# VH-VL binders against q9h9l3, part 333

Target 1, 176 residues: q9h9l3
Amino acid sequence: PRKMVAIDCEMVGTGPKGHVSSLARCSIVNYNGDVLYDEYILPPCHIVDYRTRWSGIRKQHMVNATPFKIARGQILKILTGKIVVGHAIHNDFKALQYFHPKSLTRDTSHIPPLNRKADCPENATMSLKHLTKKLLNRDIQVGKSGHSSVEDAQATMELYKLVEVEWEEHLARNPP

## First folded at step 17 (VH-VL)

Design DD61 (framework fv_amlenetug)
Fold by ESMFold2-Fast, scan of step 17:
Structure DD61 (fold): chain C 176 residues (1-176), chain A 120 residues (1-120), chain B 108 residues (1-108)
Amino acid sequence: as target 1 above (176 residues)
Amino acid sequence: EVQLLESGGGLVQTGGSLRLSCAASGFTFSTYSMTWVRQAPGKGLEWVSGISYSGEYTDYADSVKGRFTISRDNSQNTLYLQMNSLRAEDTAVYYCAKVPYYGSASFDYWGQGTLVTVSS
Amino acid sequence: EIVLTQSPGTLSLSPGERATLSCRASQSVSDNYLAWYQQKPGQAPRLLIYGASNRATGIPDRFSGSGSGTDFTLTISRLEPEDFAVYYCQQRSSWPLTFGQGTKVEIK
């Protein structure tokens, strides 16, 4: 089967005024949308701002959370050598303190054919919620209690599958 | 090999207090979250309390909030449960358990349990 | 609070037969957050399955877990004498952590 996974991370605010984005949850799904990893992650620094409105993370989630160093090792073991799909995935890699090769990275916020199918400008950065509604006719990130990283990772994989054949052929002819 | 050993259970009068201990060995205790789960005679499992690896974050079942306090001593590899204002309904076998890093935040290793009997 | 409802309450079977145990959640549970335990009389619970379908270390192949969303199943393909026990499902997809009420697998 394909060596492709999709990832979505949730971050909380640490450091001065909570301005540093620290990993606090990570979800990874396989090509079929099955969950390979989904854990709450305890940052090494004190949490100043849970950013619950977006992250869905509350103090209670930290009780059984995996320490950052351990979680990072587990996540990187899953990602290494695979094609990794994400939306605005630069933010996820930054939170993981990780560099993934461009040749194996697929960012659904920067795939022109995907925007074109959604009748959006090819150079615009569209939200995951908007693209999912337009192309999959599904509502994600509903409500005010924060996002589900599992739901976001699954939607991201399905969005990529809509353009996979076309985009992989493009990348084969125009290697990044 | 991973081992968890509970102690401190016994017979206590209603309104009394007990402190349970769980001695851990065979793993790096200071890096794992720990939990207490109880089981009343002839009944099912009920989660009681959990604590993060650092001790910074704790949580409790609504039935014990304000009466029980979970704590840990990472230098001694020991988990504690301080139980105050005990009620007959707190009668149960109390298990300590380790939270794994993988999967469903299930409990991969359990102690043998310590019986707490609360009577008037 | 997510309520987990197990059915049936009791399964009376003979060694060699297949056991199928159900666990239904009152709202959707992420696959990664469902586990199954076995408990024998006088003993602590033993982890069987985590993440809905992953066998824990040392668990025989006859045990398998499946399901997603609100409907989960534990299957024991061919009961051995040592498999007669009480089985519990558990979730952490939502706080607080909750267990099902248990299914007793007993000798017919």
Scores: ipSAE 0.634, ipTM 0.839, lowest interface PAE 1.3, mean pLDDT 90

Design DD62 (framework fv_amlenetug)
Fold by ESMFold2-Fast, scan of step 17:
Structure DD62 (fold): chain C 176 residues (1-176), chain A 120 residues (1-120), chain B 108 residues (1-108)
Amino acid sequence: as target 1 above (176 residues)
Amino acid sequence: EVQLLESGGGLVQTGGSLRLSCAASGFTFSTYSMTWVRQAPGKGLEWVSGISYSGEYTDYADSVKGRFTISRDNSQNTLYLQMNSLRAEDTAVYYCAKVPYYGSNSFDYWGQGTLVTVSS
Amino acid sequence: EIVLTQSPGTLSLSPGERATLSCRASQSVSDNYLAWYQQKPGQAPRLLIYGASNRATGIPDRFSGSGSGTDFTLTISRLEPEDFAVYYCQQRSSWPLTFGQGTKVEIK
């Protein structure tokens, strides 16, 4: 079978009033949840807003951060040709300035059977935190010190595994 | 071949200043964060300071905050450590090291070190 | 900060014997960010193991690393004369970067 990975990125605010989301951390895990990549990434533009409450990123993390251009190359080498799972994954791809084929993309925020298993409206966009608590009985993104992209990527892979057989059959019959 | 070469160490009186340099070759210096690590005579390794690839972000061990300043010149492939208000306990061999991109490789290249001796 | 505690402080052995060195962290360390270094008198530290278990380029297969979470081990299966040195563990899983205090492997 085609290899599958899960990704979660953290973004900081750059540009006017910090409104631009720039990549500042990326975590990638394999099918079993083992970490393949986890690095802080320094945006090419000045960071205006760390968004620490959500990103978990502070100025200290930027000291050893990998330059965006280099990190992007490393990340794309891991993602290319694989099925990539994420939650609201369009935001991650946008931050990476990358296009991944829709046929190899799985977005756990837009999988109706997953919402159904969580007793949520099938076409609603539910948060990763809510789906993980409901379906895996696990609390993620706890506290006010920011999220762990490793934790989020691991949870995203486990959520996808709950609907993998059903959803892959759906995609084979209804190609994106 | 990756190479790091420290210089600028020597004997200095308490309260004095020294500037250390680390000349880098064999890799694209401007794309890696760099660090200084020291070792007092007969003691273990202690992280001193780090700097991002761009020079915009720096951090320091609590023992040197306010006294040491790390900087870099990417055009010259050189890392610096400005040491002010030196104390006897700053006596150590100072190493520069390249910080790898992936978390799996830690300090894959070290310099030979330069000795700083602080006496009263 | 994460405190790394190495044991034993000194290990006195003869060539041909097995050396087992321990490194314990005060809180969980991602194995991707744990490394082991060797230092001989008058020399800079040399990377032996990165990511808890991966041998660095040029490092003989008698060196191996293992462990996860808070407990990590460096093993030298059959000591050679050149292996008598001080060994340090190091983490960069959390800031600031920290080193263990070292284990000295000395000839009996």
Scores: ipSAE 0.395, ipTM 0.744, lowest interface PAE 3.0, mean pLDDT 88

Design DD63 (framework fv_amlenetug)
Fold by ESMFold2-Fast, scan of step 17:
Structure DD63 (fold): chain C 176 residues (1-176), chain A 120 residues (1-120), chain B 108 residues (1-108)
Amino acid sequence: as target 1 above (176 residues)
Amino acid sequence: EVQLLESGGGLVQTGGSLRLSCAASGFTFSTYSMTWVRQAPGKGLEWVSGISYSGEYTDYADSVKGRFTISRDNSQNTLYLQMNSLRAEDTAVYYCAKVPYYGSDSFDYWGQGTLVTVSS
Amino acid sequence: EIVLTQSPGTLSLSPGERATLSCRASQSVSDNYLAWYQQKPGQAPRLLIYGASNRATGIPDRFSGSGSGTDFTLTISRLEPEDFAVYYCQQRSSWPLTFGQGTKVEIK
């Protein structure tokens, strides 16, 4: 079968009043949860809001950060041709300025069987933190120092694996 | 071939100032973050300062904060370290190093170093 | 700040023997951001291993790196005369960038 990876990105605020979300960290893990990529990324525009409470990103992380264009090239080489799993993944692709085929995209925020297993309405958008706690009995995104994109990518892959067989069969019969 | 050449070291009195330079060649200097690392005689390696590829972001070891300033000139492929209020404990060989990208065949390349001796 | 502790401080061996050097981190380090360097007297450090286990270009295959999380190892399978040197581990997964204190591999 096609190789599968999970991705999670952290964004900082750039542009007027920090309202533009710009890529500042990206983590990619393989099917087993091993890290394939994890880099801080320096946006081409001035950072006005680090959003540290959620992103975990501070000014110090930008010192050794990879330029956006270089990081984007590295990330796209990993994602191309693979099934990519994420949570609200359209935000990650937007930050990467990247189009990934819908047929190879899996969004754990929009998989009805996953919500069903969590005793949540099938059409609701549930947070990664809630689904991970309910289905994996694991607390992620703990505290106020920001999220770990590695932790989030690993949790996202594990959540997808719970419904992988059922969902892949569904997609084969009902292509997106 | 990637080359980094440090210069500007020498003997200076406590309280004095010195400016180190690192001339880079063999790679696209403007796309890499750079760092200064020092080594006191007979001791291990100590990170001193780092600077982003753009020059916008800098950071310093607590031991040198407020005294040292890192900067770069991407048009001249040169990294600088301005050292003020020098102390005896700043005596060391100073190396500049290129910070690698993840998953790249790029490596941490070190210059040969420049000796700074601070005496009273 | 992540503290890297290397052991042993000094390793006395003969040419042909295996050397095993340890680097322990005070908190988890992504293996992607752990490197090993060799330094000989009067010379700048030379990169041996990056990303915990990848040999740098030109580095002989007798050098290998392993480990993850907080425990990392550098192994030299059969020491050559030119391998007697000081070895440092380094992390850049968290700022500030830190180095271990070094392990000296010396002739017995």
Scores: ipSAE 0.492, ipTM 0.773, lowest interface PAE 2.1, mean pLDDT 89

Design DD64 (framework fv_amlenetug)
Fold by ESMFold2-Fast, scan of step 17:
Structure DD64 (fold): chain C 176 residues (1-176), chain A 120 residues (1-120), chain B 108 residues (1-108)
Amino acid sequence: as target 1 above (176 residues)
Amino acid sequence: EVQLLESGGGLVQTGGSLRLSCAASGFTFSTYSMTWVRQAPGKGLEWVSGISYSGEYTDYADSVKGRFTISRDNSQNTLYLQMNSLRAEDTAVYYCAKVPYYGSRSFDYWGQGTLVTVSS
Amino acid sequence: EIVLTQSPGTLSLSPGERATLSCRASQSVSDNYLAWYQQKPGQAPRLLIYGASNRATGIPDRFSGSGSGTDFTLTISRLEPEDFAVYYCQQRSSWPLTFGQGTKVEIK
C-alpha cells in the first residue's frame, strides 16, 4: 500500500507585472490531517505582488522564510513515491518546478464523483471553498487576510477521503 | 557542531554607536535566516531584528526601528547589528541566533551573548 | 502585537516535584508557532519545545508541552536539580516575534 499526503501551496507574483507565480508557502499533511511540512518560502526572484488577499503572504513572512532551493528539496523528499492529493494541483507542481507521476496524483478539482456528491456539474472545476462547504459543512478561506495552506491541505485530504474507494477503483480500471 | 560567537559589545555613551558581529560556524550560514535577541540585566528576552538568508528582507522591533540596521556577509559567515543613537534602555546582553528550516520557526541555536552598556 | 503572559512569575518547588508553567496569548497562536526556552544563570537560552509540543533535540522526556489557541503549558514531570532555571515562551504566529516575561523555577 502507497502512502498518501495532501499539499497546498501559496504563490506570490514575480516577473513582469507580477504575472509569474512563485512558491512562497507550502503545507503538507498526512492522511489523518497531521502537518508534515509548513514553511514560508523565499522565491529566488524579486516579489512584485504578494497577492495577500489570497496567499496570506506579507513582507514580514519573508524574513525567516526557507530558501526556495532548500524548501524544494525538503518538499520533494516528502512527495516522492507517495500519492499526492491537491486541488488544482498542476499549479502547485508548476510552482515547485516538479513533475509528479500522473498515476500517483489526485486532483480534487477534477474528480467527477466528488462534484456529483456536491450537486455540481461533473466536469466543472469547482473551488476548494465551495466543495468544502457543500460536502464537509466547513467554511475555509474566511475573510480578506488570505488563505491558510494548512487549512486548505487538510480540507483537500478530507474531500478526497469521501470518494477514495470509488476513485481508486476507477483509476485501477482506467489507468491515467 | 553549530557555533555562534558574538563580539563588539562594550561601554558606550548615550547617542553613540556600536557594531556587533556574530561569527557562525558548523552549518551552511548562507542558507539560514538569522536573528538578534537582547536581554536587559535581570530582565526577559526581547526580539530585536531578523534577516533573510540572502540579506534582502529585514525587520525590526518598533523600539529599534530607524536606529539599528541588521546585515550579513555570507562570504565571511558573519552577521552584524549596527546600533546608532543608543539609549540607556538599549543596555542588554545581545544574542545572535539561528532560525531552523522546520518547526515553530523558533531559534534552535544561540550564541553566548555580548554585553552592551549605554550610559551618560 | 501578541502579548504572552506567563504565570506564575516565580514557582518555588523541591526536586522530584511536578512543575506546571502557563503561557497565555492575547490572541490565538496559529499553526503551532509556540516555543519554550530554558535559561540558566549566566547562560544563553536553550530551545526546549517547538510547535507547542515537540521536544527539541537532546531534551529529556520529563519536559512536555501542550495547549493550543491562547493557552499553553510547559510541564516538567519530576524536577531535577539542573531544571531550576527561568523559562520563556515565544510565539511566531504573528509579527513582531514576542516572548513571555518568564517564569523562574527556584528551589524551596
Scores: ipSAE 0.502, ipTM 0.771, lowest interface PAE 2.0, mean pLDDT 89

Design DD65 (framework fv_amlenetug)
Fold by ESMFold2-Fast, scan of step 17:
Structure DD65 (fold): chain C 176 residues (1-176), chain A 120 residues (1-120), chain B 108 residues (1-108)
Amino acid sequence: as target 1 above (176 residues)
Amino acid sequence: EVQLLESGGGLVQTGGSLRLSCAASGFTFSTYSMTWVRQAPGKGLEWVSGISYSGEYTDYADSVKGRFTISRDNSQNTLYLQMNSLRAEDTAVYYCAKVPYYGSGTFDYWGQGTLVTVSS
Amino acid sequence: EIVLTQSPGTLSLSPGERATLSCRASQSVSDNYLAWYQQKPGQAPRLLIYGASNRATGIPDRFSGSGSGTDFTLTISRLEPEDFAVYYCQQRSSWPLTFGQGTKVEIK
């Protein structure tokens, strides 16, 4: 139960005008950045907008994709009982139709010490790309063909490790 | 035990048509993506076509696009490949194969194959 | 289209020896989307390795896969008589799906 993983999901647009965000890819990495899960996922509803510029998802990825309910079961087995790290992670949990305990959730978009290290306002929501460049001197999400959820999950874990000791102590004193 | 059995292969003249079938058993066919892969005599493997578990999404190799149609009947646990405007270079053993839930785009079980010979 | 180039084309070895098979991609392939297959004469291919390094169900531990990016390797630590076959690598990191041309492992 003391294990930690990082997650990043890609969503496509379903529903009226493609406004609903539905899970279409999920990547999960362990503490060392090794991939535990990385699969394309077929939403139960018709895809209206692939959002390819950001998601990297195209129609051909859906041909061999894992059905949503099966992928969800696989993903939840990995996440359950673990500390889950993500960036703006509420979007990922919403797409998974899943509630993860707040005490086991770490959102790198809402960790004041991390922003402080990046010379950013502590209460601002900074992008994963910006924090990774500032703190890890690494460029992610390069180009216009969509993001790599593996790359994003790996970067998210590395960012959290920079403040892990300080933030875990803070959470122990101030339980969520 | 997962089993896939292809049928419908045979000798056909250039420009002709054939429909291949693949009968599936031993797994919940309706929840898995399926594929067709071919192998010309003495040559390597070539992916031909794939279909999502629902049949909503399909894709084809450029060499067969517009001539071949993949489809499935989930109530009968059967995968099909309709081949039209056949060419000599379509001569091959055609395998149907199952896509696993882990390692999407790999093929964990294959049928025995059915030979299609296109003569000029 | 990603081209997979396997080397050597033919590998002549004796039972008990180690076999090392190479697969090189023309572009970077995500580890999760590289697989290896074994095919014996007159038979359908059999999945050996998926996600570059994971053994498929029922595959003996003498088979192992490794590599990332553009360079992938299949290793058979100690050849058994039943291992003499043709081996294919396959990628789905980019569509369309492509296979390597194969490496034949034959008895010396």
Scores: ipSAE 0.632, ipTM 0.830, lowest interface PAE 1.2, mean pLDDT 90

Design DD66 (framework fv_amlenetug)
Fold by ESMFold2-Fast, scan of step 17:
Structure DD66 (fold): chain C 176 residues (1-176), chain A 120 residues (1-120), chain B 108 residues (1-108)
Amino acid sequence: as target 1 above (176 residues)
Amino acid sequence: EVQLLESGGGLVQTGGSLRLSCAASGFTFSTYSMTWVRQAPGKGLEWVSGISYSGEYTDYADSVKGRFTISRDNSQNTLYLQMNSLRAEDTAVYYCAKVPYYGSGAFDYWGQGTLVTVSS
Amino acid sequence: EIVLTQSPGTLSLSPGERATLSCRASQSVSDNYLAWYQQKPGQAPRLLIYGASNRATGIPDRFSGSGSGTDFTLTISRLEPEDFAVYYCQQRSSWPLTFGQGTKVEIK
């Protein structure tokens, strides 16, 4: 039993020219990759750009979507007190309007030993798709229908597990 | 206690119109998505239409698109389905149902249904 | 659209027996998007299971759901007289929302 979850969010464009990223779907999986949460979320502001190529969100998904305020409360109850793994996770936390403690945050886009295993520069921000292909020999985010946040959260957890022992030891010695 | 009560069903001729209502109580209607599901006599369930909590987003099954209009009045806690250009195959019991904040589009409470019979 | 095929069409059992109902999807369905409903004659459907395995509020623990991908199962561990009904599976992993054709659990 480990208090660790992985998260991936899909965002749509709101505000001027659709430049504001607003939460429209969130998936959370446990250590074994089982889904704990996966809901479409209705932003409080008008959606200007669905960003469907990447988000997979279409107008039809908004029909049964959970209001942002309610979804946020549900998600935060799952995340609070847990180690949260994500990829470029600052974007997810920003969309949730939430600040998770750095000591309990694991960002697979900023873990030097993970990049090293993938033959990538340690300080580069590599895409989830690239790391998953290199290290897990698995293709994710394929096709033109948008990404699956469940698939992305599952891949993110598996990537972290490859360096978990090494990275947790590093963090214990060098707290953020 | 959550309650949904449909009304407005009846006998109508092909090409006619009918408006169904669903009166909701026991929950904060204005914060939940709602749906209509129908069931032809002796047949299974078919999703008809859905509406977001604000009324801004709606969707329809292909079989009713362009003929049916879903709407809601949050001040009166009432869901509506305006049915135009009715066909014999629209004959069914129509249920309104509530979409919960858990369970990814499952419907947690249903009304008792109202029968719509379309004949020529 | 995703087609859900339920089997068997009819299941004839006695009270006290175990019922196992199958739902197969034509395409992969995330287990988080699969639900089961019970419908008795003359009544509206009642939500039993959501997210493939979670019991809805008020549903007895003799009802359980399992499965992932394309194969899902509803199990009633010990049938009670009130459990004889039609059962439907439903997905929203893809639009439009679809229901299976139903499995009738009948006495005998």
Scores: ipSAE 0.611, ipTM 0.833, lowest interface PAE 1.5, mean pLDDT 90

Design DD67 (framework fv_amlenetug)
Fold by ESMFold2-Fast, scan of step 17:
Structure DD67 (fold): chain C 176 residues (1-176), chain A 120 residues (1-120), chain B 108 residues (1-108)
Amino acid sequence: as target 1 above (176 residues)
Amino acid sequence: EVQLLESGGGLVQTGGSLRLSCAASGFTFSTYSMTWVRQAPGKGLEWVSGISYSGEYTDYADSVKGRFTISRDNSQNTLYLQMNSLRAEDTAVYYCAKVPYYGSGYFDYWGQGTLVTVSS
Amino acid sequence: EIVLTQSPGTLSLSPGERATLSCRASQSVSDNYLAWYQQKPGQAPRLLIYGASNRATGIPDRFSGSGSGTDFTLTISRLEPEDFAVYYCQQRSSWPLTFGQGTKVEIK
């Protein structure tokens, strides 16, 4: 049926004291983990805090970065009409200033069967790093140089694939 | 017609300075990121420096960081490369090149280059 | 930084023959971020292929690009006299932006 993609975004701090999270990188992969989109994105507001330890973003990445409005248009063309998988995906949609239908959204931080497979409480919000290590025996977000949104998007898709059949059946019986 | 024309190259002593210019025409210069790429005689291509469309963001190859400064004047449609503390290994043809779209990271138009020769 | 290794260093062929040029990356490169350039003696490089497989404006259809991951190929299906040149691959999947060392296509 409907095509599926996974997304992961990196945000930098803008606004007073860098408290506003603004989109600064977006990676989108297809079902097989192939990269469909991976661009650094230039926020419309001045970057106050690169949050490099987590985002992996440095000033140098902004040289050829795609302006937010243009990047948003490109990204939305990829996401529209597709099932979009992410981890704590509300943060990504907020940074994109975008509403994606709940019926086409899959958040790996809120899928009880996935936590169950990881021997974690079903109602807890577990980190992508923890679930990936526990279920895929893979270490992601390693070191102090920041996260790779490509790596995170790929891990997120692989995690969803572990529960896809049972979760899609659940959603068909219990539409959001 | 998109055109990029480099100038400012020449013979310079080790430790000296040169300022390269690239005159752009045939496109809206102020909306595109620009880059400098060099080529030593008989060798391959090496990326040197890039600058955002506004001039606010710059990046440099490790080999030139701290010695070279890229800048642009959008009112004059001109890209610059200020080269200080020149070394023999900086001897190369320096090309000005245009980035076609944001995030593309490849170069759709190149100037003919300007030769910089650094000698002792 | 990602190192791009091109092979062979020199390819000696006659007009009408097929040329196959390889570019191997030291780390995985997204195919969206691999480009190929042609350079003739005394001239600036010319963009041939971007995004591993898309021909640039004005590039003849005898030029094609393919590949993914660490292995990329530029193919010239039927060499014309004007195709004898040096070819470079380039990546920006990771900064800094890097070029391969080049493959020279020479007349046999």
Scores: ipSAE 0.464, ipTM 0.751, lowest interface PAE 2.0, mean pLDDT 90

Design DD68 (framework fv_amlenetug)
Fold by ESMFold2-Fast, scan of step 17:
Structure DD68 (fold): chain C 176 residues (1-176), chain A 120 residues (1-120), chain B 108 residues (1-108)
Amino acid sequence: as target 1 above (176 residues)
Amino acid sequence: EVQLLESGGGLVQTGGSLRLSCAASGFTFSTYSMTWVRQAPGKGLEWVSGISYSGEYTDYADSVKGRFTISRDNSQNTLYLQMNSLRAEDTAVYYCAKVPYYGSGPFDYWGQGTLVTVSS
Amino acid sequence: EIVLTQSPGTLSLSPGERATLSCRASQSVSDNYLAWYQQKPGQAPRLLIYGASNRATGIPDRFSGSGSGTDFTLTISRLEPEDFAVYYCQQRSSWPLTFGQGTKVEIK
């Protein structure tokens, strides 16, 4: 049996005018929602825009943050060989500069049965906040002090569990 | 194998200055964040200051902000704490400690400490 | 600022007994950001537990941590002579980083 984890990353702006998204926090939870990894990560480039409204990251978090190269190694060791669940997960993998096998990747922003359960168009891309409110009756990403990547990873795992049996069956018959 | 050795403590007058040093060995100093923690005689632990692996980011407890400056020399594997405008309440054993890449920054190794006594 | 309150202030026990130490936070602390340290007289603190429940390298399995939210516990299942020391909890969940005032485990 293959283990499953959920991931959510926070990005800050680096490069010209802060337009480059660089990894600055990563949270990984197991199937039951227990935290396996949650660390602030120091980008190799100067941070221009903390994007605090969304990321929750402030300059003080960078003092003890793990350097990107070290954090990447730790994260990849957790992800390797596991089914990884995320929401718009391609953004997380891009920030990690990592390719996870498509057969072991589950993106809750692109699971038609999940949208159908939420009374949304099957091929629409719905936000994590919307799906969580509609299907789990929980408000996440509340306020203006930034998102919790732990909260987002936990919500993402719970959302996937709602369609897990159906979707794994679909993937077995229709491999990516 | 990790070793941290503090030095520079001693008796100093109120309003005076001291610079503490922490010599590190047994690990790649330049890749780890470092911190200073103090302990007044007979009392508990109080975090003082922290510094990122490159020295770019620093932070301080409110009680020392504006008076203390943390810095590091990665070429010499040494951490520093410049203490200015010292007060009697700064009397304490000062420890340097290493911050690991796990568990969101507990302090995994500590030096033996150096005593700073501030009196008039 | 998060205040960590440890209880009892002093715990008087005999070797072989179980010690249970409490750490309560004034606000919720993420498990991942709670640690426990041991300090013997004249020595520097030593990391025992990180992330509320993970034993640090080289720490005997008689030491265990548990808890979440505002209530955390350090347990020593069978006290050895070398375990009589002061124990501190620490949070880094929010700025500033804070320690509890300590619990002294002493020989009865």
Scores: ipSAE 0.544, ipTM 0.811, lowest interface PAE 2.0, mean pLDDT 90

